# VH-VL binders against p08169r482to628: the designs that were tried, part 21

Target 1, 147 residues: p08169r482to628
Amino acid sequence: LLCGVSDGKQRFDLSALARHSELEQNWEAVDGSQREAEKKHFFINICHRVLQTGQARGCPEDAAVCAVDKNGSKNLGRFISSPTREKGNIQLSYSDGDECGGGQKIITNITLMCKPGDLESAPVLTTSRADGCFYEFEWRTAAACVL
Short names: E, the ipSAE of ESMFold2; O, the ipSAE of OpenDDE; V2, 0.75 times the mean of E and O plus 0.25 times the DockQ between their complexes.

## First folded at step 10 (VH-VL; framework fv_namilumab)

Design f2 (at its last look DockQ between E and O 0.89; V2 from the best seeds 0.79)
Fold by OpenDDE, look of step 10:
Structure f2 (fold): chain C 147 residues (1-147), chain A 120 residues (1-120), chain B 107 residues (1-107)
Amino acid sequence: as target 1 above (147 residues)
Amino acid sequence: QVQLVQSGAEVKKPGASVKVSCKAFGYTFTDYWLHWVRQAPGQGLEWVGWINPNSGGTNYAQKFKGRVTMTRDTSISTAYMELSRLRSDDTAVYYCAREPWYSYGFFDYWGQGTMVTVSS
Amino acid sequence: DIQMTQSPSSVSASVGDRVTIACRASQSIRSYLNWYQQRPGKAPQLLIYAASSLQSGVPSRFSGSGSGTDFTLTINSLQPEDFATYYCQQSYRIPYTFGGGTKLEIK
C-alpha cells in the first residue's frame, strides 16, 4: 500500500500524517454533538494502525481508526486501501472495521483537503451514520497539497 | 462516599479456582472501569486486567489470559474476578480498583483487598 | 511491556525531612504516570495522577513532577503517617505496570 497518491504529474505524499513510532501521538477528533458523558473520541492514523497508547491504549491492534467511549473501543476501519484522488481532494477509505449488524463491517472515509502550511490541524467528524456502520471525516492539511 | 467492598479471604488447593467479588458503593457503577491488581506477600503490585461494567468488555494481562475471567452484575454493582488452575505463586492479596473512563488511567479508589492463599 | 524502575528501593528519613523518590520508565510514557502510597496491611491510595496532579484530599506536601521517562515524587516536611511504601504506575500502554516500590522508613 502507498502512503500517497499520484494523479498525472501531480504527486501527493501523506507520510507527514503517519505516526510510526509509539512515542508519537495519534490524531484525535471529538464528536462535539454529544453531551460530555456521551462523547466519542476518535483516534486516527494515516497509512498505519492507531498507536495503542495514551487514551487509545484500549484500541484494537489492527484499527487505523478507533472510537473510544464509555462502552469501550471500536475498530472503525483498517488501512487496507491506498489513497485515491477524487474531485480535487484525496480520499482515504478504511474498511473491515468491527461488525455493526447484518453482517456489515464499519467503514470510515476520510477526505483530505489541501490547506497550505497546516500540518497541525486535526480531522473533523462530519458524518456518523445512525446504524453505526459508517463514519466520515474531513481533514484540511498541507499533506493534501501537491508536491 | 465511594467504597469498594471485596469478599473475604480464600484458601485454595493448587489446580482449584477462586472467585473474588467487589461491590461498589457511593457512585454509578457503570461510569467507571474496574481493575484488578494483585500483590504477593512482601512484593509489589501487579496488574491483572480490567472490565468495562457497561459492556462487560475485558482486557487481561497476557500472563493471566486463559486463566482469568472478569465479570460483573450491574444490578448489584458487583464485579467478579475468577482465577482458575491456581498455583502457589497465585498467592496474593487481590484488589479491585476504580478508574475513571477516558482518564490518565489512575485508580482513585481501591477495595480493601482479598487474600487468596494457594497451598497444598 | 513498559518497565518501571523506582529508586531507591528503600530510604530512611526523619520527620520534617524532604524526601525524593524517582521513577523511570523504559520508554516514554508522556504524563501517564501515577503515584500511590501503601501503608502496611492497607490498600494503596492514590497520591498523584497524570505525573503532577494532586489527588483530592492528599496533603500539599506531596508533589509529582516529570514527563517522558523520568518522574519524581517529592514529600516535603515528612509527617509520621508518611512512612509507607510508594509505587509509581504507568498507564500509557497495556499492560499497566508498577514500579518495584520505595519503602520509606523512619530513621
Scores: ipSAE 0.901, ipTM 0.950, lowest interface PAE 0.4, mean pLDDT 96
Fold by ESMFold2, look of step 10:
Structure f2 (fold): chain C 147 residues (1-147), chain A 120 residues (1-120), chain B 107 residues (1-107)
Amino acid sequence: as target 1 above (147 residues)
Amino acid sequence: QVQLVQSGAEVKKPGASVKVSCKAFGYTFTDYWLHWVRQAPGQGLEWVGWINPNSGGTNYAQKFKGRVTMTRDTSISTAYMELSRLRSDDTAVYYCAREPWYSYGFFDYWGQGTMVTVSS
Amino acid sequence: DIQMTQSPSSVSASVGDRVTIACRASQSIRSYLNWYQQRPGKAPQLLIYAASSLQSGVPSRFSGSGSGTDFTLTINSLQPEDFATYYCQQSYRIPYTFGGGTKLEIK
């Protein structure tokens, strides 16, 4: 598997966003309500499993995105496909997550959009499907810019 | 006034099983993870595992996998730990303790402990 | 597993003394370090969580500091009720692990 994509003229490399060491932290996003017990916390890595430390310490092994809420932690998808070019952006699709009913497994898509000069901004949750089987994040980052 | 009340002391023979209960009072049972921690006489503290009372999901220390089962009954706010194939080195006080579900992983309230003695 | 090493294993002190107990983690645990007091025959009681946050109802003579791998618990102006065993505990990763304990005794 590759942590980048090339279309013959342009090359892209997402590896700057990857977190490998337990001294680093996963990327985070929150889909909250007014109560802490109703909040859902997301831990995200790029091209790598979530680090099972800190608030993500209970996350499933091999999750590339993990959701933590009052009911526990869930695997929202694994890194088993390389990123692709989609409509001028980069898409990373994490699949083969936990069961979510009807024989389905959770899938998470991350759309990465070029934002020159910014390697520190985090992804933002844009879709949380009501059946719990599909999640989308948008991520504005310099890592999504052409090399 | 939060309280965790455990079942009474047990004396067991090697090879037997023991099931310790922990009944919760004064808080929302499903807002906290229930942990089990043991302490052999004159020794330090050893984490056994946790149960999420809301989902029933568990996580056990490797040392106890295959011998420990943690369960709960939410209708009576009670958690259980069963340890099988007991050995003399399982002699310890077994504590239940609660942890807020999203926290720095601390145990803010503990049960009084249940002495389990494995002998003879 | 993350190994937690406490020192000293015991300390002898008098009422009014200042006592410092050290706890070292085998790898960085950031601030995921908690301290407990255990009196003889009793369950442990939480003193400090997140390295330095004092639990509700704990006297202000207790304080914690540190981050990463090196942490300390300080008891300022020791009182008779403080003679107990103290444990540190990490929660940075599973399994949770405890230090070996520090027994605080009257000199």
Scores: ipSAE 0.603, ipTM 0.861, lowest interface PAE 1.9, mean pLDDT 91
ESMFold2 (binder alone), look of step 10: mean pLDDT 94; pTM 0.955

Design f3 (at its last look DockQ between E and O 0.51; V2 from the best seeds 0.00; counts 0 for: pae E 12.7 > 2)
Fold by OpenDDE, look of step 10:
Structure f3 (fold): chain C 147 residues (1-147), chain A 120 residues (1-120), chain B 107 residues (1-107)
Amino acid sequence: as target 1 above (147 residues)
Amino acid sequence: QVQLVQSGAEVKKPGASVKVSCKAFGYTFTDYYLHWVRQAPGQGLEWVGWINPNSGGTNYAQKFKGRVTMTRDTSISTAYMELSRLRSDDTAVYYCARYPWYDYGFFDYWGQGTMVTVSS
Amino acid sequence: DIQMTQSPSSVSASVGDRVTIACRASQSISSYLNWYQQRPGKAPQLLIYAASSLQSGVPSRFSGSGSGTDFTLTINSLQPEDFATYYCQQSYRTPYTFGGGTKLEIK
């Protein structure tokens, strides 16, 4: 699997978003839609599994996206597909998460949009489907800009 | 009142197995993780592993993998820790401890401890 | 593994004294640090969680501070029942690890 994507002569490298060391911190997504008492925490890693540290310490080992709340942690998807270029942005699809009913497994999509000079902004949760089987994040980051 | 009550002291020979029980009272057993921590005589505390009483999922310290098995019986709110192939350095007081894990995890309630002595 | 180092290993003090115990982590653990008190022949008891939060029922003379790698447990106006062994413990990641302990003895 590649931690980047090529579109013609344009190359994109997402390695700056990858957290490999346990000394590093996972990305925590922003979700302003939930009450604090019922709030889920979403942890994301790029091209790597979520680090099992801090609030993510209970996340499944193979999760690249993990949700944590008072009831436990869930695997929202694994990094088993390389990034793709779609509509001028970079698309990540994390699949093979936990079972969410009817034999279906949770899938998470992350759309990376170019924001020059910004490697510190957090991803934002934009979609949480009612059936719990699908999540979508938008992430404005310099890593999504052409090299 | 929350209380963890452990089984009595054990004396075992090297190579044998020991199974310690921990019964929970005063709270919903499946809502909290249970950890096991041991303490050799005159020594510090050593983490052994945890079990999720709800799912049965476990996580063992590398040192004990292959020798330790943590189980639970939800019908009687009891957790078990079995340690096999015992050796002298397994002599210790073994504690079960309740673990609230959301946000910051800690051991807020402990069993009274079970002394396990391994001697020839 | 994250190594937890306590200092001192032992300390002698008198009733009414102020005592401070240090705990250092080999790497940053944010505020995932707990303090326990263990009296002889007894199980450990939680004193402080999340580095500085006082556990319910624990006297206010106990306090915790610090973040990252360096933490401190402070006991103000030491009482007779405070003479025990104290342990710090990180809950940042598995395996969970404890400090070596600090034995607080009466002078």
Scores: ipSAE 0.708, ipTM 0.897, lowest interface PAE 0.7, mean pLDDT 94
Fold by ESMFold2, look of step 10:
Structure f3 (fold): chain C 147 residues (1-147), chain A 120 residues (1-120), chain B 107 residues (1-107)
Amino acid sequence: as target 1 above (147 residues)
Amino acid sequence: QVQLVQSGAEVKKPGASVKVSCKAFGYTFTDYYLHWVRQAPGQGLEWVGWINPNSGGTNYAQKFKGRVTMTRDTSISTAYMELSRLRSDDTAVYYCARYPWYDYGFFDYWGQGTMVTVSS
Amino acid sequence: DIQMTQSPSSVSASVGDRVTIACRASQSISSYLNWYQQRPGKAPQLLIYAASSLQSGVPSRFSGSGSGTDFTLTINSLQPEDFATYYCQQSYRTPYTFGGGTKLEIK
């Protein structure tokens, strides 16, 4: 698997977003909640499994995106496909997550959009489908800019 | 009051399997991870793995992968650890311990331990 | 794997003494360090979590300090019930690992 994409003339590399070492930190997004104990946290890595550190210590070993709340953790998808170019952006589709009913498994799509000069911005949850089987994040980052 | 009660001592021959149970009292069983930790006679503590009772998900230390299976029955608030292809160096007291997922990780409540003796 | 080195392996002391026990991690574990007490024939019991936070019901004569790689457990004014084996444990990442233990004995 590749942590980048080329479409002939242009090359893109997402490796700057990958967290490989336990000394690093997963990317995070939070679903809004008034009560701390009911907060849902999303831990995200790029081209790599989520690091089992901090609040993500209980995440499944193979999850590239993990949702955590008071009831435990869920695998929201694994890194088993390389990123692709989609209408000027980069899409990373994590699939084969936890079962979510009817023989289906959770899929998470991340759309990465170029934002020059910013490698520290966080992903934003944009879709959480009611059946629990599909999640979308949007992410503005310098890593999505052409090399 | 929180309590973890484990099954009784077991004596097994090499090559056999053992299944240890851990029944939880005094809290919502599915809200906490359960870990298994063992202690060989006169030795220190060794982590075996955990189970998330809500999802059934597990994580095992590498040395036990392929020989250990952790399960649970939420209807009776009970977790199980099964260790197969037993060897004499698996002789140990096996503990279950509760683990709060939402904070700094620590084993706040422990079962009384189950001695597993593997001998010819 | 993160190795936890505990010292001393044993210590002899009298009731009323102050004792310190050291624990070192092979790499930084921030403050994800716990201390347990184990009496003979009993399960371990949590004393301190997050390096310095006392578990509910633990007497204030126990204290913990440190962060990163170097940690200490201090017992002020030893009591008869404190003679036991003490273990440190990192909860930073799996596999969770324990120190080799420190046996605290009556002098």
Scores: ipSAE 0.006, ipTM 0.562, lowest interface PAE 12.7, mean pLDDT 86
ESMFold2 (binder alone), look of step 10: mean pLDDT 93; pTM 0.949

Design f4 (at its last look DockQ between E and O 0.83; V2 from the best seeds 0.00; counts 0 for: pae E 3.7 > 2)
Fold by ESMFold2, look of step 10:
Structure f4 (fold): chain C 147 residues (1-147), chain A 121 residues (1-121), chain B 107 residues (1-107)
Amino acid sequence: as target 1 above (147 residues)
Amino acid sequence: QVQLVQSGAEVKKPGASVKVSCKAFGYTFTDYYLHWVRQAPGQGLEWVGWINPNSGGTNYAQKFKGRVTMTRDTSISTAYMELSRLRSDDTAVYYCAREPYWYSYGFFDYWGQGTMVTVSS
Amino acid sequence: DIQMTQSPSSVSASVGDRVTIACRASQSISSYLNWYQQRPGKAPQLLIYAASSLQSGVPSRFSGSGSGTDFTLTINSLQPEDFATYYCQQSYRTPYTFGGGTKLEIK
């Protein structure tokens, strides 16, 4: 699997966002729509499984996105597909997560949008479907800009 | 007044199993992880594993996988640790300890009094 | 596994002394380092969590510092009740691991 996409004219590489060493930290997003005690925290890696450290220390071994709340941790999808171009942006779709009912497994999409000069931004949760089977994040980052 | 009360001392022979209980008082049992930590006589502390009493999910240190089972009964706010195929180096005081919520720094703010398990031929 | 190394293994000190205990992790554990006191025959009790945060009810003469791999517990103005064994513990990743302990004895 590749951590980038090319359309023959333009080339994109997301590897600057990947966290490989436990000396680094996962990216994190919070669902702030709930009371503090019921908040979900999301630990995210790019093109790599979540580092099982710190607040993510209980995350499933193969998760590329992990949700943690008072009930434990969940696998929200694995890195098993390369990024694609979607409507002018870069999309990374993590699939084959934990079971979420009805024979379905959780899927997480991350839409990355070019923001020149900013590698310090973080992903933002934009969708958490009520059935618990689908999550969507948006991320404005220089890593999504053309090479 | 948070309290963890453990079952009494046990004497076992090699090859047997032991089941230690830990009853929680003064807090919502399902809101906190419960850990087991052991201490051989005159030695330091060794983490055995945790249970999330809400989900029943567990995490065991590798050296105990296959020999330890952690369970709970939420109706009586009680956690259990069962260790099988006992050997003499399992002789230790076994503590249960509470970790605040999942988004914590992984510290044990309250401990049970300990349960001495002696394994001898 | 993350190895936690405490030093010294024992220390003799007098009431009123300042004592420092070091704890080193084999890799960075950020601030996921906790300190416990264990009196003879008793369960451990939490002193400090997250490297430097003092647990409720613990006297202010106890303090912790450090981040990454090197951590220190400091006891200022040692009191008679402080003679015990002290353990550091990392919670950065499972399995959780403890230092070997530091026994604090009266001179």
Scores: ipSAE 0.330, ipTM 0.786, lowest interface PAE 3.7, mean pLDDT 90
Fold by OpenDDE, look of step 10:
Structure f4 (fold): chain C 147 residues (1-147), chain A 121 residues (1-121), chain B 107 residues (1-107)
Amino acid sequence: as target 1 above (147 residues)
Amino acid sequence: QVQLVQSGAEVKKPGASVKVSCKAFGYTFTDYYLHWVRQAPGQGLEWVGWINPNSGGTNYAQKFKGRVTMTRDTSISTAYMELSRLRSDDTAVYYCAREPYWYSYGFFDYWGQGTMVTVSS
Amino acid sequence: DIQMTQSPSSVSASVGDRVTIACRASQSISSYLNWYQQRPGKAPQLLIYAASSLQSGVPSRFSGSGSGTDFTLTINSLQPEDFATYYCQQSYRTPYTFGGGTKLEIK
């Protein structure tokens, strides 16, 4: 698997978003859609599993995207597919998450959009399907800009 | 009032198994993680593992994997820790302790009174 | 695993004294550090969580400070009931680990 993508002569490197060391911090997504008591906290790592530290200490070992709430932690998807270029953006798809009913496993999509000079912004939750089987995040980041 | 009440003292022989219970009172059992921590006589505290009473998911210290099994019965708000293939160095007071897991710093705010497990030939 | 080192292992003090206990982590644990008090024959009791937050019901003479690798528990104006063993504990990642303990004895 690649932590980047090439589209013709354009190359994109997402390694700046990857957290490899357990001394580093996971990315925590922003979600303003729910009351605090009912909110899930979403932790994301790029090209790597979520670090099982801090608030993500209970996240499954193989999760690249993890949700934490009062009921525990869930695997929202694994990093088992390389990034792709789609509509001028970079698309990440995390699959093979926890079971969510009917034999389905949770899938998470992350769309990376170029924001020059910004490597500190957090991803934003844009879609949480009612059945709990699908999540979407948008992430504006300099890592999504052409090298 | 929140309270964790554990089963009574146990005396076991090496190679045997012991199962300690921890019954929760005064709160929603499934909303908090339960941990097990042991303390050998005159020694410090050692973390054994946790169980999520809601899902039944567990996390054991590597030292105890293969010998420890944590379970729960939500109908009676009771958690269990079973330790098999007992040896003398398993002699300790075993505590259950509650962790407010929901976006917290992982502290144990309530503890059981402890269960003394003695392993001797 | 994250190793937690407490110092001193024991300390003698008098009622009214100020006492500080140190706890060091082998790696950064941010503020995921808790302090417990254990009296003889009793279960541990939570004193401080998140490095510096006082648990409800705990006297204000107890305080915690620090972040990263170095933490301190401070007891101002020791009371007779404060003579016990104190433990720090990290919850930054599993396995949770405890310091070796500090026994606070009457001088």
Scores: ipSAE 0.817, ipTM 0.922, lowest interface PAE 0.5, mean pLDDT 94
ESMFold2 (binder alone), look of step 10: mean pLDDT 94; pTM 0.954

Design f5 (at its last look DockQ between E and O 0.91; V2 from the best seeds 0.80)
Fold by OpenDDE, look of step 10:
Structure f5 (fold): chain C 147 residues (1-147), chain A 120 residues (1-120), chain B 107 residues (1-107)
Amino acid sequence: as target 1 above (147 residues)
Amino acid sequence: QVQLVQSGAEVKKPGASVKVSCKAFGYTFTDYYLHWVRQAPGQGLEWVGWINPNSGGTNYAQKFKGRVTMTRDTSISTAYMELSRLRSDDTAVYYCAREPWYSYGFFDYWGQGTMVTVSS
Amino acid sequence: DIQMTQSPSSVSASVGDRVTIACRASQSIRSYLNWYQQRPGKAPQLLIYAASSLQSGVPSRFSGSGSGTDFTLTINSLQPEDFATYYCQQSYRTPYTFGGGTKLEIK
């Protein structure tokens, strides 16, 4: 699997978003639409599994995207597909998460959009399907800009 | 007031099993993780594992996997820790302790401890 | 596993003294470090959480500092009830691990 994507002569490198060492921190997002007591916290890693540290210490070992709430931790998808470019952006798809009913497994999509000079912003949850089987994040980051 | 009350002392033979209970008072049982920590006589503290009382999800230290089972009965706000195939080095005071979820992982309240003695 | 090393293992002091206990982690645990006090025959009690946050009801003479790998518990002006065993504990990753303890004895 690649931690980047090529589109013609344009190359994109997402390695700056990857957290390889447990001394680093996962990327975090919060579902602000929930009450404080029921808020879900999301941990995301790029091209790597979520680090099982800090507030993500209970996350499944194979999760690249993890959700944490009062019920525990869930695997929202694994990094088993390379990034692709779609409509000028970079698309990540994390699949093979936990079971969510009917034999389905949770899938998480992340759309990376170029934001020059910004490697500090966190992903934002944009879609949480009612059946709990699909999540979508938007992430404005310099890593999504052409090299 | 918050209080964790554990079952009484146990004396067991090697190879037997022991089940210790921890009843929670003064707070919403399902809103906190419940941990088990043991302490051998004159020794330090050793983490055994945790249970999420809401979901029933557990996380055990590798050392105890296969021998420990943590359960809970939410109807009576009680958690249980069962340790099987007991051996002499399992002799210890076993504590339950609560941890707020999505916290820095501290134990703000502890049970009074349950002495488990394993001897032939 | 993350190893937690406390020093000293024991210390003798007098009432009114200032005492410092060190705790070192084998790797960075950021601020996921808690301190407990345990009196003989009693369960541990939380003193400090998140490296430096004082637990409610704990006297202000207790303080915690540090981040990463090195942490310190400080007790200013020791009181008679402070003579006990103190433990640090990391919760940065599972398994949770404790330091070996520091026994604070009366000189």
Scores: ipSAE 0.887, ipTM 0.945, lowest interface PAE 0.4, mean pLDDT 95
Fold by ESMFold2, look of step 10:
Structure f5 (fold): chain C 147 residues (1-147), chain A 120 residues (1-120), chain B 107 residues (1-107)
Amino acid sequence: as target 1 above (147 residues)
Amino acid sequence: QVQLVQSGAEVKKPGASVKVSCKAFGYTFTDYYLHWVRQAPGQGLEWVGWINPNSGGTNYAQKFKGRVTMTRDTSISTAYMELSRLRSDDTAVYYCAREPWYSYGFFDYWGQGTMVTVSS
Amino acid sequence: DIQMTQSPSSVSASVGDRVTIACRASQSIRSYLNWYQQRPGKAPQLLIYAASSLQSGVPSRFSGSGSGTDFTLTINSLQPEDFATYYCQQSYRTPYTFGGGTKLEIK
């Protein structure tokens, strides 16, 4: 598996966003819920499983995105496919997450968009499908800019 | 008042199993992980593992995997720890303790402890 | 696994003394460090969580400090009820691990 993509003329490398060391932290996002009992916390890594530390210490070992709420932690998808180019952006699709009903497993897509000069930005949750089977994040970052 | 009440002391032979219970009072059972921590006589504290009472999901210290099973019955707010193939060095007080959801992983309330003695 | 090294193993002190207890982690645990007091024959009781946050009902003579790998528990103006064993515990990753304990004895 590659942590980058080429479309024939342009090359992209997301490796700067990957967190490998226990001295680093996962990327984080929170849903928009105002009630703490309904809040869902998301721990995200790029091209790598989440680090099982701190608030993510209960996350499944193979998750690349993990959701944590009072009911426990869930695998929202594994890194088993390389990123792709999608309409000028980069898409990373994490699949084979936890079961979510009807024989389905959770999938998470991350759309990364070039934002020159900003490597410290954060992903933003844009879709949380009502059936619990699909999540989307958008992320404006310098890591998504052409090399 | 928040309270964790454990089952009584047990005396077992090597090779047997023991099942300790921990009944919760005075709080929402699903808002807290339930942990088991043991202490051999005159020794320090050793983490055994946790159970999420809502999902039934567990996490065990490697030393105990294959010998420990943690379960719960949410209808009576009770958690259980079963330890099999007992050895004399499993002699200890076994505590249950709760950890608040999404916390710094601290144990704010503990059961009174259950002495498990393994001897011939 | 993250090893927690606690020192000293025991300390003798008098009522009114100031005592410090050290706890070192084998790797950074950020602020995921908790302190417990255990009186003889009793279950442990939480004193401090998140390195420095005082649990409700714990006297203000107890304080905690540190982050990363080096942590201290300080007890100012010891009282008779403070003679007990003290444990640090990390929760940064599983398995949770405890320091070896510090027994605080009457001098």
Scores: ipSAE 0.635, ipTM 0.872, lowest interface PAE 1.6, mean pLDDT 91
ESMFold2 (binder alone), look of step 10: mean pLDDT 94; pTM 0.958

